# Designs tried in a protein design chat: VH-VL binders against Nonsense-mediated mRNA decay protein 2 (upf2). Part 26

Target 1, 242 residues: Nonsense-mediated mRNA decay protein 2 (upf2), of Schizosaccharomyces pombe (o13824r41to282)
Amino acid sequence: LKKNTAFMKRCKSSLTSENYDSFIKEIKTLSLKKFIPEITAAIVEGMMKCKATKDILSSVKIVWALNLRFSTAFTGPMLANLYCALYPNPGYSLCHESYFELKQNENEVSEKDRSSHLLKVRPLLRFLIEFWLNGVVGTPEDFVSYLPSTDSNDKKFRKPWFEEQNLKKPLVVLLFNDLMDTRFGFLLLPVLTSLVRTFSCELFTTEDFEDKETLELVNRLNPVVWRTYLRKSLNSYVDKLE
Key: E = the ipSAE of ESMFold2; O = the ipSAE of OpenDDE; V2 = 0.75 times the mean of E and O plus 0.25 times the DockQ between their complexes.

## First folded at step 11 (VH-VL; framework fv_mosunetuzumab)

Design g1 (at its last look DockQ between E and O 0.04; V2 from the best seeds 0.00; counts 0 for: pae E 17.5 > 2, placed apart)
Fold by ESMFold2, look of step 11:
Structure g1 (fold): chain C 242 residues (1-242), chain A 120 residues (1-120), chain B 112 residues (1-112)
Amino acid sequence: as target 1 above (242 residues)
Amino acid sequence: EVQLVQSGAEVKKPGASVKVSCKASGYTFTEYYIHWVRQAPGQGLEWIGWIYPNSGDTKYNEKFKGRATLTADTSTSTAYLELSSLRSEDTAVYYCARSYFFTEYYFDYWGQGTLVTVSS
Amino acid sequence: DIVMTQSPDSLAVSLGERATINCKSSESVLYSSNNKNYLAWYQQKPGQPPKLLIYWASTRESGVPDRFSGSGSGTDFTLTISSLQAEDVAVYYCQQYYSYPTFGQGTKVEIK
């Protein structure tokens, strides 16, 4: 029982590459089934604190190990918690002004508002894409049933992603549409640029991959039609920027 | 191991330009901001500006705008500071340093510094 | 610019005794939306670059001994070395990152 409490504390604060092996050993040996709700909350809190790429990648592997053991009993609540952390105001795109608070010194406050949002958005977006690549999530349909229809203020909790026409689309297509939304400027450009460079092969290429096994995996997860769509969308975004 | 390795000391005459390099290793170069900070002999630290290598975006301390140019080469993981119209007051050790998130500009790793001496 | 003012400019402290360095900003560096103080502390030894000790006013960087602690909020901040050791002889700088970075003038700590 004391080891389970320590495990959950480490999920909240110690999702690092140095701790990966010990996490995997604990996931294999501890009786965790009764603590899944606490684990999902703790891990999402820990993910919000992951800043280094190494720690983000190790945390993806830790989540995968929990998914292998507990399947949707873990991933459903975990994805719902992650979404709620990513989209505190889900009625708008990531670029919409509602993510930014108004302050007396507009230039300085505006940068602080953007940085607070970007702090949370950058690692959370990367986690979501990595989870898509590893098969933890494919489409909004995979976790929509774990989301309330309204938040504590009786506002819509769900983005249009969860409407009928979008439920079966690859999640990354919907996510990148949100990232590339130019109606309110280019606020997420640094995040978009980083993600495009990191995931160019998996999301945007229509050419041959060097590794045939990678090509087969990518085609199953994100068919050529969607990669072509994303590449056209990115080209349009770049044209508007220039 | 995260490292920022800077080019060697330089001696310049007033009115010349200097270009200092900062080669990064041990991390993903495009995910971090590179800042330049200088320190005149026996003096404190003065921020010059940042570059985000992923996009090429820059910001400058207004004191240096028009004289300082920050660039980055992502293929070699190298950032550059070019300072033009040098004056004796520009004699300083020039550091590169990194930060991670936008506006979180505390510097967890620093280069070893490059002494630039401006002397007639 | 947000002006950072440290006091004292220098201090001499006996080995094992407490050293206290103050830093005052001309404007608040506490951001109400995230409740964080945008304040860091650095140690610089002769011939070396600055070394990060503390960020967010009180969070110790990994590998920094626990004798170093930061406190304060808004405009007034303190770096404390609870039991000064010989290797702590250095110049210490506070730095705000609420806006574009500015540094205090430094505080030189010496063995008495």
Scores: ipSAE 0.000, ipTM 0.420, lowest interface PAE 17.5, mean pLDDT 81
Fold by OpenDDE, look of step 11:
Structure g1 (fold): chain C 242 residues (1-242), chain A 120 residues (1-120), chain B 112 residues (1-112)
Amino acid sequence: as target 1 above (242 residues)
Amino acid sequence: EVQLVQSGAEVKKPGASVKVSCKASGYTFTEYYIHWVRQAPGQGLEWIGWIYPNSGDTKYNEKFKGRATLTADTSTSTAYLELSSLRSEDTAVYYCARSYFFTEYYFDYWGQGTLVTVSS
Amino acid sequence: DIVMTQSPDSLAVSLGERATINCKSSESVLYSSNNKNYLAWYQQKPGQPPKLLIYWASTRESGVPDRFSGSGSGTDFTLTISSLQAEDVAVYYCQQYYSYPTFGQGTKVEIK
């Protein structure tokens, strides 16, 4: 129990490259099955604290190791928790303005709360993409069953991601649709810009890759039709900006 | 046009503190990281830390932990570096620089630099 | 910390000739998920801040002349100036951002 508790604590606070080997060893040896719900929540919290690419990669690998051991029993809940962290309310969007509006309607949100949410949510965007790139997740269908249909107030909880027509779409397509939603202006432009710059080849290219292995992977996960779609969407977004 | 304009040169005694400012313009100040990098005379570049103005979140080079304080005023789009317990070795040009969000810490825009001289 | 080491420390090249600067990282800065190298190159002229030339090891920043190119992967990187111009006299730095930023010691490029 002590070891398991320590493991979970590290998940929350120490998802770093420095601790990678320890995590991998523990994932292989500890009896973690009964703690999966806590572990998934802890990992999501830990992800929010990653501040370097090196640590992100380590975290992804740790998640991959857990996925390998526990399969959907871990990955499903983890993705669900990640989603809920991004969208804590059914009406929430990735846009800060929408978040604040909804929170204000429910309760007054302090400046600290605002800052905390903004800091926490954005790193998870990258993690979703990273999980997708690494085959941890493909589509909303992979984890929809782990999400409630309604919240505690019987309000619709699931976003359009989980509508029938979207369940089989690449998760990144849906994510970027949200990022490029101009209903709330261009508040997410800096975030979008950063992600586009980071993942331009994998998500937006319609040209051949020099690396055949990468091409095959990208084609498998995100066919050219979706890359073309994203590119067009991005162009449209930019056109609106100008 | 993106611009980072820093405060003027400083001369300090050992043990004193210095506060350098970096005023940003031409972009949404809160949505990009501001980094601080210093360069001793005739030497290379050393990363001090970054601040994310939106949240006030900071990350420091371990070398400067406890001595460097990064702050940002969103109302004036100004970032600050305060360095305490100054030593002669702290004599350097201090730069503020911008990077994109997330963890891509390459710097596309730089301030003009602020010379801080520490001498007895 | 990832240590960046450049070579040579100084380089004298004739006008119009090729200049080559090498940079080595103490560990790989290749991100396996996207196959990108988290490496940047900067040019610094006297009295000026560094100027971004290359990011992702090989992508030129906007406005950077075509004569500048970056190559390499993993731990070994190269900045090439295909035809050295007088205005290219400067100190060049490699920088990794796979982890928290660290810079090479710099390479001074001069006209021979």
Scores: ipSAE 0.813, ipTM 0.915, lowest interface PAE 0.6, mean pLDDT 91
ESMFold2 (binder alone), look of step 11: mean pLDDT 95; pTM 0.960

Design g2 (at its last look DockQ between E and O 0.42; V2 from the best seeds 0.00; counts 0 for: pae E 2.8 > 2)
Fold by OpenDDE, look of step 11:
Structure g2 (fold): chain C 242 residues (1-242), chain A 120 residues (1-120), chain B 112 residues (1-112)
Amino acid sequence: as target 1 above (242 residues)
Amino acid sequence: EVQLVQSGAEVKKPGASVKVSCKASGYTFTEYYIHWVRQAPGQGLEWIGWIYPNSGDTKYNEKFKGRATLTADTSTSTAYLELSSLRSEDTAVYYCARSYIFTEYYFDYWGQGTLVTVSS
Amino acid sequence: DIVMTQSPDSLAVSLGERATINCKSSESVLYSSNNKNYLAWYQQKPGQPPKLLIYWASTRESGVPDRFSGSGSGTDFTLTISSLQAEDVAVYYCQQYYSYPTFGQGTKVEIK
C-alpha cells in the first residue's frame, strides 16, 4: 500500500514538527499493524536524524501515539531496535574507546564508521531518556523479551541491564550508570555534562522548587528517591574527577 | 580553561571567498558543536550553522546554504568557516561559539570574532 | 524560523535602578514534556563577543551576578537587572534554541 510505504519513508527521513499532524492522522487511520517491524526500524532511524529540540518533541509524541495504539507490539521492538543501535555488541559501552576496541578486534574501523556511529548514538541517548520520562518505557523488563539472548554466533547478546537483578530498575538509572562508569576514565564526561544540563531538573534535582506546579510535574516524571540516587551518583562521579 | 581563538581580520573583494579559523582548547573538541554566528556592523546576531567535529556532520542556515562550508580538523582542534561569493552584505564580525551536544543550541563560549570586510 | 522580537530597542536607566528587557517569540519555545523554555540571554559589550547570562529562560550561567534574572514562559520573556551597575552597559540579546538558533534584534542598555 502506497500510503503505508510513504508513512514508513517519512518515519525514516521526516520526523519533524512540520509533519507532526500528518503522522498523528496516519497513526490513527492507516492499517499499520502488519508493518510494525519496519516502522520500528524506520522510527529509530528517523530519531537519529533529529537535529532540533522541536523535532525531538514531535518525534516523542509520535512514538507515544504509536505506543498508545499498538502498545507493546510496537514499543517492545522499537526499544529493542533503539537499544541495539546504542549497543550493537554486548561488550560495547557508551564509551567510544570500548566501542572502537571491540571493532578493531573484528575489523578495521574506518574513520567514516566511527563518525557514523557517534552521530547515530547521541540522539538516541536523549530519546531513551525522553521515552522514560514520558512513560513509554520504565525498566529493561519492558522490552527484554524482544532482544535475543545470543547473537548468530551464540555469543551473549544482552547487557547486564537484563540480568535478573537489574530488570526492574529504572532504565535511566542503568543508562547513567553506564555513562558514569569510570572504568574507562572520563571519556563520556562531555556527553554526561550535556545530559545533566538538559535534564538536571527532571533527573537530578533534590531541592524544593519555588514553583509548586513545577515540583509536581517533576515528581510525576521522576520520584525524588531516584533523583536523590542519581544526584548521589553524579556527585560521586564528580568527586572522582577532581 | 575553554578557549576559542579565531584567525585575524580579512579584507576581500566581492565574489571572493574567505576562510576563517577557530582553534579550540581546554575541552574535548570532538564532543561539542561549533557554531558560527555573524554580526554586521551595528546589527544583531545571525546564526550561520554548526558542525559536529567528531562526525563532520553539519547544519546550515538555509540563507547560507551553498555559500557557507563548515569543516573541522580534529587533529588540530580547529574549526573553519568558508564563505564564498562574498557580497558587501557579508561584511561582519564572524564568531565561532560552542554549544553542548544534542540540540541545546545556546552558546557558553565564544571566539573573539573575526572581522570580514567585503569592499570593492 | 522562530522570530525573536525585543523591546525596547534602547533603554536608559539610572545607576542602582531596575532595568527590564522584554523578548517575544513568534511561537512558543516551551518544551511541553518538562516545561522548560528554550531561551537564552546574552550580554555583549563593545568590541567583545556575546556572553551567556541565562539559559532555560531563568537559569543563570555560572559567574553571572544575582542581579540578573530571567523570567517568562512560552512566548514572552523578560530579562531583569535589579540594580543596574556601570559594568552592565551593553547590548542584550535573547535567543531561542527550541529550533535552530535565532536572536532578538538586541536592546541597548545605557546609564541615564
Scores: ipSAE 0.872, ipTM 0.938, lowest interface PAE 0.5, mean pLDDT 91
Fold by ESMFold2, look of step 11:
Structure g2 (fold): chain C 242 residues (1-242), chain A 120 residues (1-120), chain B 112 residues (1-112)
Amino acid sequence: as target 1 above (242 residues)
Amino acid sequence: EVQLVQSGAEVKKPGASVKVSCKASGYTFTEYYIHWVRQAPGQGLEWIGWIYPNSGDTKYNEKFKGRATLTADTSTSTAYLELSSLRSEDTAVYYCARSYIFTEYYFDYWGQGTLVTVSS
Amino acid sequence: DIVMTQSPDSLAVSLGERATINCKSSESVLYSSNNKNYLAWYQQKPGQPPKLLIYWASTRESGVPDRFSGSGSGTDFTLTISSLQAEDVAVYYCQQYYSYPTFGQGTKVEIK
């Protein structure tokens, strides 16, 4: 039990490339099944602390190792926790003005929501797209059943992503539509710019890649029709910026 | 137009602390990371950490965690490095520098540098 | 930490001649998903802060003269000054940003 507690603490605080080999060994050998709920919470918290490409990519491989061992019993709850961390107010877009406006009569809770949002958005968005590239997630259908329960009339905890027509859409398409929402201006332009530069081949190109292996994966995950759609949406976003 | 203007040279004794300022102008301060990099006399460059002024989020080189504190004041567009428990090997020029894109930590503008001398 | 090692530590080049600086990382800084090398080059003249020359291993920063070029991939990188000018006397540093930043030890370039 001490070993499992140490493992979860390291997921929470030490999700780094330097610890990769140790994590892989522990995932292969420890009895973790009873602790999956704690592991999914701890690892999402650890992901928020990964702020360099190398640490993010090593953590994606650690998550993949857990997926190989536990399949949807791990990835479902993990993706649900990631979603809830990214959208603490699920009715709000990532670009919602309340995260960015400084108002004199805002209460203490609003300031905590703003700070939490700004700290989380960069690493968690990057992880979500890396998980998509590595087959951990494809569509909202992969984790919708693991979200907190709501009755039929309560929409506070669900986005339109989980409506029937959207359940089979590539998650990254839904995410970028939300990210490119200009109703509140261009509040996450630096984040959008970073993601576009990092994933331009996978999300926005309609031409062939030099890397055949990546091209085959991208065509399965995000067909040309969706990449064309995203490119047009990005062009519209840039035009509004000018 | 973009400028990072740092505070003046400091002379300190071992065990003291120092706080270096970096005032930014000519760009939107909250949209860019501010990094701190030091250079001991005749030596190379060593990254200390960064702060993202919009959120106050920070990341430190593990070598300096516990001794370095990065802060920012968005109302004055000023970033600060505080280094405590100074040692003679902390004698260096301390630079602030900026980067724009998350994970793309290369530095397009640098402050002029602040010499910190730690002498017994 | 990704260790960056430059060679040579110092070189002297005649005015108008070619200068070549090598940089080797202890592990690859190429990210396969975007095919970009997370590597930058800086010039530092005496008494001045570093100045960005090159990023993504080969992309020249705006305002940097065409005589500066970067090449290489993975673990092995080169900065080339095709026709050395008097104002190019400086120390040159490579830097990776695949992980948190680390710098090479520097290469001093002098006029022969």
Scores: ipSAE 0.488, ipTM 0.807, lowest interface PAE 2.8, mean pLDDT 85
ESMFold2 (binder alone), look of step 11: mean pLDDT 94; pTM 0.959

Design g3 (from e3 with light chain R35N; at its last look DockQ between E and O 0.59; V2 from the best seeds 0.00; counts 0 for: pae E 3.0 > 2)
Fold by ESMFold2, look of step 11:
Structure g3 (fold): chain C 242 residues (1-242), chain A 120 residues (1-120), chain B 112 residues (1-112)
Amino acid sequence: as target 1 above (242 residues)
Amino acid sequence: EVQLVQSGAEVKKPGASVKVSCKASGYTFTEYYIHWVRQAPGQGLEWIGWIYPNSGDTYYNEKFKGRATLTADTSTSTAYLELSSLRSEDTAVYYCARSYFFTEYYFDYWGQGTLVTVSS
Amino acid sequence: DIVMTQSPDSLAVSLGERATINCKSSESVLYSSNNKNYLAWYQQKPGQPPKLLIYWASTRESGVPDRFSGSGSGTDFTLTISSLQAEDVAVYYCQQYYSYPTFGQGTKVEIK
């Protein structure tokens, strides 16, 4: 039906808090199951256009509504698409210097991809952390089976995240280790500092919360062991900066 | 010292366009968002949009979408607001202002303002 | 859009006395994921651009005198000037950044 095409167009261009109620109504009423691959692509594109906190939260809630209706049939492909958008070359960390150089002698498409990297990384990383906080994703195991094969030799360019010991680690631990990669300097410092300011309690705080409900949720999602690990990694990163 | 120095006052007729400049100094121009905010005489403040000079990405208040164009020249550390199809209600002081963190759009430094007068 | 409403529109306060400005948002600006209020306060003196005083509802910007303080949460916010000085005569604006920036209409503070 043409209504499904209109829904996907709105996912791509109109993920806003003002449209939230209509999205929730449509998710409950439309026959969307056969279009999930298209919906996941459209919603990842729409996420890159969210620039205000209110719209990011509304989009997370829309994704949660789709998760409630379609479960892993939606979240698996959606998370895989999001990963591929963040890692167009999955052999490279987010901090790889080729993403930040504007004037290369190679293909113009490659130069444009590199020059727009910060534009994509900021909103998509924010969404991954929001999804983690809301229980949409926990570890790479939640989406690894939905990643596409990219060559004739099967799944090339997979990040080390998908090794057995990492498949069960909190996704945010793997993301922040990648963000704090200093092999190429401090290329994502602006992104790192923004995320630290936004989510420091959930990622780095080693002190207990007075609110027992909040403490239980945070400990379930990101145990103190991993928050302590991330705090030590951040301190090491800051030491290298100065 | 951080400074945002704007171009001088403009007088325009209805239907014309105006281009206001904002030259930044004392900080790394490409790391901050540049916002444009206007203030009609005796009135409050109205946000127009932002540009991120590093990538050239922009975002506009829907009220101004299609009429406002934000650009930046990283070689001169200068941001520009161009507003087309001017009307008398566009008479205002236009400010550039900066913010640093994604989605945290509060403004720690402002330009001195540029008065744009639209009269027939 | 989130509408910001300030009260009063103008306020006359004796030198050295407390000035209190209220700001109400049409929707909560408290972000549940990090428990922060996305609200700022600005001071604007005649012929000058606005100057940032407070962000995150209660965090004072560097160089702002201790007599300025912000409080409140959700939809109701207050800027307090504990001991009004002559140089504090200005218009004060609240601004939310939970959504795209919007400002209150301003509160003019005068010496009584």
Scores: ipSAE 0.463, ipTM 0.788, lowest interface PAE 3.0, mean pLDDT 84
Fold by OpenDDE, look of step 11:
Structure g3 (fold): chain C 242 residues (1-242), chain A 120 residues (1-120), chain B 112 residues (1-112)
Amino acid sequence: as target 1 above (242 residues)
Amino acid sequence: EVQLVQSGAEVKKPGASVKVSCKASGYTFTEYYIHWVRQAPGQGLEWIGWIYPNSGDTYYNEKFKGRATLTADTSTSTAYLELSSLRSEDTAVYYCARSYFFTEYYFDYWGQGTLVTVSS
Amino acid sequence: DIVMTQSPDSLAVSLGERATINCKSSESVLYSSNNKNYLAWYQQKPGQPPKLLIYWASTRESGVPDRFSGSGSGTDFTLTISSLQAEDVAVYYCQQYYSYPTFGQGTKVEIK
């Protein structure tokens, strides 16, 4: 029990490259099955604290290791928790202004609340993409069953991601649809720019790859039709910006 | 045009504190990281830390933890570096620099630098 | 911390000739998920702040002349100036951002 609790504590606070080997060893040896709910929550919290690419990669690998061991029993709840962290209330968007506005309508918005939201959105967006790239998740269908239909106030909880027409779409397509939503202006432009710059080849390229292995991987995960779609969407977004 | 304009040169005694400002313009101040990098005379570049003005979130090089304080005033689009317990080794040009959102810690725009001299 | 080591410390090259600067990281700065190298190159002239030249190891920053190119992957990187110009006299720094930022010690490029 002590080892398990320590493991969970580290998940929450120490998802770093320095602790990677220890995590992998523990994932292989500890009896963690009964603690999966706590572990998934802890990992999501840990992910939110990542501030370097090196640590992100380590974290992704840790999650991947847990996925290999526990499969959907872990991955489903983890993704659900991640989603809920990004969208804590119904109607929330990735747009900070929309979040702020929604909160203002309900209660007074504190600076702490805003900061908390920003801290959640920043690393978790990348993690979703990373999980997709690594085959941990493909579509909303992979984890929709682990999400509540309504929140504690009986309000519709699920976003359009989980509508029938979107359940089988690549998760990244839906994510970037949200990122490129201009209904609330261009507040997400810096986030979008960063992600586009980072994942341009995997998500937006319609050109041939020099590396055949990468091409095959990208085609498998995100067919050219979706890359074309994302490219067009991005172009449209940029056109609106100018 | 993106610009980072820093405060003027400082001369301080050992043990004192210095506060350098960096005023940003030409972009949305809150949405990019401001980093601080220093360069001792004739030496290389040393990263101090970053601040994300939107949240006030900060991260410091371990070497400067406890002595460096990064702050940002969103109303004036100004970032600040305060360095306490100054030593002669802290004599350097201090730069503020901008980086993109999240973990892309390369610096596309720089301030002109602020010379901080620590001498008895 | 990832240690960046440049070579040589100083380089004298004739005008119009190729200048090559090497940078080595103590560990790989290649991110396997996106196959990108988290490496940047800067140019610093006397009395000026560093200027970004290259990011992602090989992508030129806007406005940077074509004579500047970056190559390499993993732990070994190279900045090449295909034809050295008088205005290229400066100190050049490599910088990794795979982890928290660290810089090479710099390479001074002079005209022979």
Scores: ipSAE 0.772, ipTM 0.896, lowest interface PAE 0.6, mean pLDDT 91
ESMFold2 (binder alone), look of step 11: mean pLDDT 95; pTM 0.962

